# VH-VL binders against Lysosomal thioesterase PPT2 (PPT2), part 13

Target 1, 268 residues: Lysosomal thioesterase PPT2 (PPT2), of Homo sapiens (Human) (q9umr5)
Amino acid sequence: SYKPVIVVHGLFDSSYSFRHLLEYINETHPGTVVTVLDLFDGRESLRPLWEQVQGFREAVVPIMAKAPQGVHLICYSQGGLVCRALLSVMDDHNVDSFISLSSPQMGQYGDTDYLKWLFPTSMRSNLYRICYSPWGQEFSICNYWHDPHHDDLYLNASSFLALINGERDHPNATVWRKNFLRVGHLVLIGGPDDGVITPWQSSFFGFYDANETVLEMEEQLVYLRDSFGLKTLLARGAIVRCPMAGISHTAWHSNRTLYETCIEPWLS
Short names: E, the ipSAE of ESMFold2; O, the ipSAE of OpenDDE; V2, 0.75 times the mean of E and O plus 0.25 times the DockQ between their complexes.

## First folded at step 23 (VH-VL; framework fv_nofazinlimab)

Design b41 (from b34 with heavy chain G56D E57T N59D; at its last look DockQ between E and O 0.51; V2 from the best seeds 0.00; counts 0 for: pae E 5.5 > 2)
Fold by OpenDDE, look of step 23:
Structure b41 (fold): chain C 268 residues (1-268), chain A 121 residues (1-121), chain B 112 residues (1-112)
Amino acid sequence: as target 1 above (268 residues)
Amino acid sequence: QVQLVQSGAEVKKPGSSVKVSCKASGGTFSSYAIHWVRQAPGQGLEYLGYIIPIFDTADYNEKFKGRVTITADKSTSTAYMELSSLRSEDTAVYYCARDEGYDSGWYFDYWGQGTMVTVSS
Amino acid sequence: DVVMTQSPLSLPVTLGQPASISCRSSQSLVYSDGNTYLYWFQQRPGQSPRRLIYKVSNRDSGVPDRFSGSGSGTDFTLKISRVEAEDVGVYYCMQGTHRPYTFGQGTKLEIK
């Protein structure tokens, strides 16, 4: 039998958004128990990510307990960060494949139409004024806002991304790294035509330097220092990178070709 | 220099609602949170909630059980605090306050002059 | 909610003498970013509150150096080295680490 699949949605999403993905999984892997976690839907997805991590943890623990053979995680957009944090804080998770579906794994620094909807008067260059405040960090988006021009503020004020990345020292860094390394495979999915994740390479742990030049994963300090295990995972062949062009952000979970190419192979 | 100017004093009946305005001048309105604090006569300060105009999202002290609504009009750089189901205990001076930024330690760098709200039958 | 407890609540002081106000929080005020968001405000009679100290020990612009803040975790102190007539008013500590943000009861400083 196929391992259970747990799906974690993104910002402003709900379980309904994944109806096509469910169909695809059912067709190609009949009998698979797929659970789309219906937590923090809609505007509730703006709640602090650590709060979300706790909520989702409570939901996945029973599922994992019933699946001693392991489970797969499909985590979309913001959900990918939630899942990474889950795997970091859980010392007993049994995740075989962690599929990060167009997630801002290295943070967000974009001024896209998607964000403008939420922040109609916002400018990318000014969000640090809010996001790196204590009240700003009460919003999920700010938890992974990564301003390359205000690195000190990011490192000091980010209450989520900087911590799970091990970019700021904390007493749980070693344990979180150990926990995260329990994952069988890390499947990173994203693409240049996403239009929301900025830069799109963030889905592959790439990100801007101080000059807004995109550096790859292997050039990132988190990789070089192996702060949360990326270098180790890569060394063991556990990281899969699946870039795909021509897919908009809201279509990653509803594209059959993407599913067959980047998701299906890891649902064994 | 940043200045917060609040609306004038209000006299209200119990059960009614009051809406106090806070107009900000100077700086970038949307880049900061607007906080609301009240002070009953001869009493201390009590926190009501705040809004981040750029996010158009507010957070409230649950003590008020949903009676408080904080909004902002970015076009006029004005924040509003509405308190419904007024009681005599709601008689207080209501302040808006704004932060400045990370380097200034954030909270409550600037204060409005206060708005006296009197609730009496 | 985090309870902020000030002491004393009434502080009569002779001009030129030092004053000290204590503020204790029911929980640690150290935020996840490592900062401690403890503030001191002064409210003179008939005026709006004015921030004096931010993040435990930083004086705002225009605040005389006779004011100083100190402390850590749950215990904080505001000191006035030499009280002046203009210092009459109520002083409040406030925590901005935990929502909802909360104030101390206030300490009324008066001249003897």
Scores: ipSAE 0.573, ipTM 0.824, lowest interface PAE 1.0, mean pLDDT 94
Fold by ESMFold2, look of step 23:
Structure b41 (fold): chain C 268 residues (1-268), chain A 121 residues (1-121), chain B 112 residues (1-112)
Amino acid sequence: as target 1 above (268 residues)
Amino acid sequence: QVQLVQSGAEVKKPGSSVKVSCKASGGTFSSYAIHWVRQAPGQGLEYLGYIIPIFDTADYNEKFKGRVTITADKSTSTAYMELSSLRSEDTAVYYCARDEGYDSGWYFDYWGQGTMVTVSS
Amino acid sequence: DVVMTQSPLSLPVTLGQPASISCRSSQSLVYSDGNTYLYWFQQRPGQSPRRLIYKVSNRDSGVPDRFSGSGSGTDFTLKISRVEAEDVGVYYCMQGTHRPYTFGQGTKLEIK
């Protein structure tokens, strides 16, 4: 029998968005129990990410308990950050494949199209003024906003991303790293035509330096210091990188070629 | 330099609603939180909630949840606070306030002139 | 909700003399970023509130240096070294660390 699959959605999203992915899984892995978690839908996806992590944790515990052989996670966009935090805070998770579907794993530093419509200049360069405030961190977008030009503010103000990346000292860092390293495989999916995740290499733990030059995962300090286990995972062959061009942000979970190439091989 | 200009005084009956406007000028509207605070006659200040216009979402003091709605119209740089099911104890001056973020030390750097809302039968 | 308790609530002061207002919170006001979001406001008669002090001890521009703020954790103080006639009004402390944000009851400063 196939391991159960748990699906976690992204920002301004809902469980319905994954209907095509469910069809693909049913066709290639018939009998797989797939649960698309129906929590924090729509505007509720703006609630603090730690609040979402707690809610999703409560939902996944019974599923994992009934599947001692393990489960798989497919986590889309913002949902990939929720899932990575779940893997860190759960000391008894049994996740084999963590499939990160175009998620801003090293953060976001880019305007959405609707922001450019209203404020075509300076929006991303000024969003730090909102996001690194006390009230800004109460919104999920700000929990992973990563302004490369205000790194001190990011490191001090981030209530989520800087913590799960081990970029800021906190009492749980060692335990979270240990828990995260229990994952069997980390499958990183994304591509240059996404149009939303900025830089798109954030889906592969790449990110901007202070000059907005993209440094790949292996050039990042969090990798070099192995702050939450990326170097360890790569060294044991547990990281799979599956980039694919030509896919927009809303199409990752409804593209059959992507499913067959990047997702299907990891559903056991 | 930010200026906040509020709508004029209102007299309302119990059970009705009031919608107070706050027009911002002299700065970027959508990127900064707009907060609402009230002051009953002879009383102190009480926080109602805020909106960040770029996220098109608001957060409310739980005391008012279900009765208060805070919105923003980015095209006119105007925030609105609507309080429904009015009671006599809602009689107060209602203020909007905002900040310029990190550089200004956060919270309530600029205040509107206030809008008196009187709830009487 | 975090309760902000000011004392005294009424403060008659002779011109040129010092004044001190205490503010205590029911919870620590240190936020996860290490900052303490404790603020002081002045409301002169018939006017909107005006921010005097941000983040415990920082004076806003245009605020006279006779105003100073201090404190940590749950215990905070606003001091006026020499009270002037223009200082008449109500002073509020406010915390911005915990939702909902809350104000003290106010301290009415009057000239004797």
Scores: ipSAE 0.096, ipTM 0.618, lowest interface PAE 5.5, mean pLDDT 88
ESMFold2 (binder alone), look of step 23: mean pLDDT 89; pTM 0.909

Design b42 (from b34 with heavy chain D99S, light chain T97R; at its last look DockQ between E and O 0.83; V2 from the best seeds 0.00; counts 0 for: pae E 2.4 > 2)
Fold by OpenDDE, look of step 23:
Structure b42 (fold): chain C 268 residues (1-268), chain A 121 residues (1-121), chain B 112 residues (1-112)
Amino acid sequence: as target 1 above (268 residues)
Amino acid sequence: QVQLVQSGAEVKKPGSSVKVSCKASGGTFSSYAIHWVRQAPGQGLEYLGYIIPIFGEANYNEKFKGRVTITADKSTSTAYMELSSLRSEDTAVYYCARSEGYDSGWYFDYWGQGTMVTVSS
Amino acid sequence: DVVMTQSPLSLPVTLGQPASISCRSSQSLVYSDGNTYLYWFQQRPGQSPRRLIYKVSNRDSGVPDRFSGSGSGTDFTLKISRVEAEDVGVYYCMQGRHRPYTFGQGTKLEIK
């Protein structure tokens, strides 16, 4: 039998968005028990990410317990960060494939229409003023806002991304790394035509330098220092990168070609 | 010059609702957080909650158990605080205040003039 | 909730003399960014509160240098080197580190 699949949605999203994905999984892997977690939907997805991590943890623990053979995670957009944090804090998870579906794994620094809150567009350069405050960090968007022009503020004030990345020292860094490394495969999916994740390479742990030049994963300090295990995972062949062009952000979970190419191979 | 201008005094019956407005000018509304604080006659300051208008989402003091709703209209640079199920204890001056950003120390650098809300039978 | 405790609650002062107000928090107000989110506000009679000090010791623009803030962790002090008539009012400390944000009881400064 196929391992159970757990799906975590993104910002302003709900379980309904994954109806096509469910169809695809049912067609290609009949009998698969797929659970789309209906937590923190819609506006509730703006709640602090650590709160979301706790909520989702409570939901996945029973599922994992019933699946001793392991489970697969499909985590979309903001959900990909939630899932990464889950895998970091859980010392007993049994995740075989962690599929990060167009997630801002290395953070967000962009102004898109999908992010309706980021108007006017000129606010991108000023969002640090809000996001790196204690009151700003009460919102999920700020938890992974990564301003390349204010790296010091990011490193010191980010209460989520900087911590799960191991970019700021904390007492759980070693344990979180150990926990995350329990994953069988890390499947990174994204593409240049996403239109929301900015830069789109963030889905592959690429990101801007101080000049807004995009650097690859292997050029990132988190990789070079193996702060949360990326270098180790890559070395063991556990990282899969699946870029695809021509897919908008809201279509990643509803594209059959994408599913067959980037998701299906890892649901066995 | 930054200004927060609040709506006028209100007199309400117990059990009713009141909605106070706070219009911001002289700055970039989208870069603010708008906080609400009240002060009963002769008493101290009590924090109600805040909204980040750009996000359109608010955080509340749980003491009010869902009676407070904070909203914002970016098009008019106006924040609102609605308090439902009014009680006599809700009689107070309600203030809005802004927080703009890191370099300004964040919290409450400008205040509205206050709105007196009287709850009386 | 974080409890902010001010002392004294009543502060009669002679003109020209110094004044000192203490504020203690039940929890540390230090954030991961290294800042301490303690604020001081002044409320003159019949007026809205006015921020005097932000993050322990930074004076807002227009605030006379006779006002100074100090402290760390959980213990903070507002000092007025020479009290003037215009200083009459209630002073509040506030923590902006933990939700819900909370104020001290207030210290009423009066002229003897």
Scores: ipSAE 0.605, ipTM 0.842, lowest interface PAE 1.3, mean pLDDT 93
Fold by ESMFold2, look of step 23:
Structure b42 (fold): chain C 268 residues (1-268), chain A 121 residues (1-121), chain B 112 residues (1-112)
Amino acid sequence: as target 1 above (268 residues)
Amino acid sequence: QVQLVQSGAEVKKPGSSVKVSCKASGGTFSSYAIHWVRQAPGQGLEYLGYIIPIFGEANYNEKFKGRVTITADKSTSTAYMELSSLRSEDTAVYYCARSEGYDSGWYFDYWGQGTMVTVSS
Amino acid sequence: DVVMTQSPLSLPVTLGQPASISCRSSQSLVYSDGNTYLYWFQQRPGQSPRRLIYKVSNRDSGVPDRFSGSGSGTDFTLKISRVEAEDVGVYYCMQGRHRPYTFGQGTKLEIK
């Protein structure tokens, strides 16, 4: 039988958004127990990410306990950061496949189609003024805002992303790395036509240098230093990269070809 | 150059609500936070909460337990604070104040003139 | 909530003499960025508060250099090297590190 699947949504999102994904799983893997977590919906998704991690942790514990053979995570957009933090803080997780569905894993630096409802057209060079403040860090978008032109402010002010990436020293780094490395597979999904995740390569742990040149995962310091286990996972053959062109940010969980190509093979 | 101009004094009965406005001029309204602070007659300052207009979301002091609603209208550069279920203890001058980014010290560099709210039966 | 304790609460001072106001925080005000989120405000009679000092020791524009701030961690001081008549009012410390942001009780400065 198939392992249970837990789905975690993104910014301004809710559990209903995944109805098509549920249909695909039911058709191709009948009998799979799928739980779409109904927490931090809509504007509640702006709550601090550590608060969301705590809430989602409490929700996943009973599901994992009922499935000793393991579970899978499908985590969309901002939800992929919540899930990665879960894998780090839970010493008792039993996640086999962590499927990161167009998530800003190395951060966000863009005036994005999805976020334009929040921001004027030319905001990315100025958002650091809000985000790298104590009052700005009380909002989720600021927890993963990563301005490559203000890296000193990012490293010192980030209350979330710089910590889970191991970019700033902290006492839990060794334990979090150990916990994260217990995952069976890390499945990275995203593509150049996303329109929201900026750079889109953030979904594959790529990101801008100071010249806004994208460095791939293997060129990132967090990979080279193996800060939270990416190099170890890649060496184990546990990282799957599944890029797909032609998919906008809101369509990742409602595209059947994407599901069959990038998700279905990992839902054992 | 930055100015915060608040609405006029209010006299209210217990159990009713009040909505105070704070119109900002100068700077970029959506790029900073607007905070609300009150001062009972002859007393000190008490923090209520803030909004970041670009996010359209607020954070509140838990003491006010769902009685305070802070909003912003970017098109008019105006923030609002609504206090419901008014009690006599809510009699105070209500101030708005702004905050900017890193190099400006982050907190309360400009204040409104204050709005007296009196709750009496 | 972080408690901000000011001392003294009433400060009568002879014109031209120095004045000192203490502020203690129940928790450290240092953030991971190395900054300390401690602020001083002056409220003259009948007026809105005005920021004097930001981030412990930085004077705001238009604040006379007879005002200075100092301190670290949880203990902070506002000093006025030579009190003038215009300095009459109430002085508040405030912390911006921990939600909800909190103020000290205020120190009323008066000329003796």
Scores: ipSAE 0.514, ipTM 0.787, lowest interface PAE 2.4, mean pLDDT 90
ESMFold2 (binder alone), look of step 23: mean pLDDT 90; pTM 0.920

## First folded at step 24 (VH-VL; framework fv_nofazinlimab)

Design b43 (from b42 with heavy chain S99D; at its last look DockQ between E and O 0.73; V2 from the best seeds 0.00; counts 0 for: pae E 4.5 > 2)
Fold by ESMFold2, look of step 24:
Structure b43 (fold): chain C 268 residues (1-268), chain A 121 residues (1-121), chain B 112 residues (1-112)
Amino acid sequence: as target 1 above (268 residues)
Amino acid sequence: QVQLVQSGAEVKKPGSSVKVSCKASGGTFSSYAIHWVRQAPGQGLEYLGYIIPIFGEANYNEKFKGRVTITADKSTSTAYMELSSLRSEDTAVYYCARDEGYDSGWYFDYWGQGTMVTVSS
Amino acid sequence: DVVMTQSPLSLPVTLGQPASISCRSSQSLVYSDGNTYLYWFQQRPGQSPRRLIYKVSNRDSGVPDRFSGSGSGTDFTLKISRVEAEDVGVYYCMQGRHRPYTFGQGTKLEIK
């Protein structure tokens, strides 16, 4: 029998978006219990990420308790940040595979399609003025907004990403690192044609320097200092990087080839 | 120069609802928080909540959650505050207020003229 | 909720003399960014509130230099060095650190 799979959705999203992924899992792993968490969907996905983490934590506890052999997480877009925070705050999680499906793990510095319809002028150069405010941090996109030209503001004002990355000192950093390192595998999925995650290498813990040159995971201070365990996981052989070109942001969970290549092998 | 112009005074019966508008001109409407504050006659100021129009979502003072709805219409540069299940203690002047973000020091550097809402009691 | 306590609530003052208004918060107003989110507003009779001071001690443009703010942590003061007739009104402190944002009770400044 297969370990249960828990699916966490992204910004402005809902559980329905994963119907094709569910079909693929049922076909290749019959009998697998798959739970797509129906929390913070649609506009509720703008709630503070710590609020979402708490709600998802409450939902996953009984699932994990009924599966002592472990569970898998498939976490899409913004959901990948929720899941990484879950792995840090839960000292009793039993996650084997954490599958991060095109998630902005090192942050976002690009216009999201959800904003372009209402605001056709590029916002990214100015969004720091909103996001690094006390009231801006009450919205999820601002919790992981990462302006490489205002890194000092990011480091001091971020209530979420700078903390779970260990980029700002806090009393839980050691415990969160210990908890995160209990994961069996970290599977990173994303690609250059995503169109939303910016830079797309954020899905692989890459990000811009001040010149908007992408530094890969191994060049990031959080990796070099092993702030939350990336260097340890990589040395352990526990990080899987699965880039795939030709997939748009909304198609990651409905592409059969992507599933077979990047997801299926990790659903033991 | 930011200007906030609110809708006119209202007289309402208990149990009904009221929707106050706040039209902004000057500055960038979509990017900055619009806050709502009220003042009962002879009383101090009480915070209701805010919206950042580009997100289309509001945050509320828990005291009013379930009765207050704050929205924004980016096409008309107008924010709205709707208060339902009105009681006599909701009689107050309702203000919208705004800031221009990081460089302005946050919070309430521009205020609307106020909208008197009287609940007949 | 963070309680903001002003004193005095009524402040009669002789024209040309100094005035001082105290404001105390029930919790620290310091955020991780190093800022202290304490604000002062003036409401003249029949008018909307007007911001005077932001982040403890920063005077808004157009506010006379006779107004000054000071304080730290939980204890704050608004001072008027020489009260003028136009200063009549109610003064509020406000905290912007903890939701819901809260105001002091107000201090009514009157000329005796």
Scores: ipSAE 0.313, ipTM 0.714, lowest interface PAE 4.5, mean pLDDT 89
Fold by OpenDDE, look of step 24:
Structure b43 (fold): chain C 268 residues (1-268), chain A 121 residues (1-121), chain B 112 residues (1-112)
Amino acid sequence: as target 1 above (268 residues)
Amino acid sequence: QVQLVQSGAEVKKPGSSVKVSCKASGGTFSSYAIHWVRQAPGQGLEYLGYIIPIFGEANYNEKFKGRVTITADKSTSTAYMELSSLRSEDTAVYYCARDEGYDSGWYFDYWGQGTMVTVSS
Amino acid sequence: DVVMTQSPLSLPVTLGQPASISCRSSQSLVYSDGNTYLYWFQQRPGQSPRRLIYKVSNRDSGVPDRFSGSGSGTDFTLKISRVEAEDVGVYYCMQGRHRPYTFGQGTKLEIK
C-alpha cells in the first residue's frame, strides 16, 4: 500500500484548494490515504508560524503513529515553512518525502501584484518597519520576511525563519538540524512565473544578496555552514529540485503536468 | 506633525456596544500599528489590543474575551475600537496610540486625546 | 501576563529636588533583537499619556534632559534630576515585550 499523504495549505488558503491534487493522487495512487489538514484557514493563516507549527504538529502526530512505514508531506506556499519547522522540532517524525510546493523557504522580499493587492500601501523596502517589531512578528508574513537590506534586523528580530535556518545561534540549532535530517527526500518545487514568491528562487533556497542579486542555494551561508542540514542532504542525494515555468502561484496544486512531473514520483 | 483625533464622548447602557474612532494624520497610516488603551476614572492604564492596518488584522488582550473588535479603514486613515456587552466597569477614557516605527523605538509615540465612555443604567 | 510593579506609588517632591521611580517586571523584557522594551510615560492632569522614554534609556524628542531612564532585564528606573512644577502628574512604566502589553500601577508625582 501507498504511504499516507499529509497536505498543509498556504496563506489565506483552505483544504478546498487541494481538491484537484486529491483527485490526481487518487487516480495515480489508488488507495492512498490523503489528509488535508484543515487548520489555520483563511485569515487564521496570519497567526504566528510557531503557533501554526504547534497546531499542525498535534494533527500529524496521530497520523504518523498509525503509519510506521512513513508518510509523505505536501506543503504549499507558507505551509512549506510550517512543515520545515515541524520536521525540525519533531525528533520522531517519519517523513519519507517532504514536498515543498512553491514555498518561500529562504524567505520573502517581494512587492508583487499579489502583495500589493493585500497591502496596497505597502512598499517592499519599508515593510521591515513593521515586520521586525515584536508586534509585527505576531503575523506569519513577518515571520519569514527577509529584508536583504536590513540583514541585521532580520537576523536579530526574525522569530521564525532566522531560527529554523540556523542563521541566528540558538540552543536548539543542533537538535533541529538532526531532526530535519531524518527526512528521506526534500523535493523543492517552484518556478519563475509564480508571481508571488519573491524571489521565486526562494523556493529552492536561493535569495537576494545585499545588491538584490539572486544567489543559489549553494551560495547561501545556511548551505555553506550546513546550519540546518541542506549541505548534508544534498550530499546524500536527498534534495530534488523541480523547477517549472508557466505556473502561477495559485495553480501549483492544480496543475496535472506539475503533479506528474514533480509530485507523483515521490508518493511511492 | 503626527496627530490622532478620536471621536467624542459616549454614554451607553449596559449590554450595548460602543465604537470609538481614531483618525490619524501626518504620516503613512498603513505603516504603523494602532494600539488601544483605556483608563478607568482614577485608575491606571489597561491595554486592549492593536491593529496593523496594512495587514487588516488585530491582536487583542484575551482578558476581554472577544468583546473588543479593532478595525481600520486605510482609505480614511481611521482605526476603530468597538466594545460590546458593555458593563459599568467599562466606564473609562479610551485612548488610541500609534507607533511611528523602528527608528522611534516602537510603541505609543503619539496618543489621541482620549474618548470618555460612560456606561450607566 | 507580565506584571509591572512601580514604586513608590506616591511621590511628593520639593521643587528643584531630584526624583526617582522604580519599575520591576515579572519577566525579562529583552527581545531577540537585543533591545529591552521598557517604556516610560507621563500623564499630566487632564491630559493624555505622553511617552518620555523608549527602550529603557532613550528620550523622546522634546523631553528635557533632566529625565533619564536606566536599568536592565527586569529592573528599571526613571530619574528626574530637578523636579519642576510642570512635572506634576502620573508616571507609568510599560513593557512591550510580551503580549498583552502591560503598565505599572503609576506613580503620582506631586509638589510638596
Scores: ipSAE 0.880, ipTM 0.934, lowest interface PAE 0.6, mean pLDDT 95
ESMFold2 (binder alone), look of step 24: mean pLDDT 89; pTM 0.918

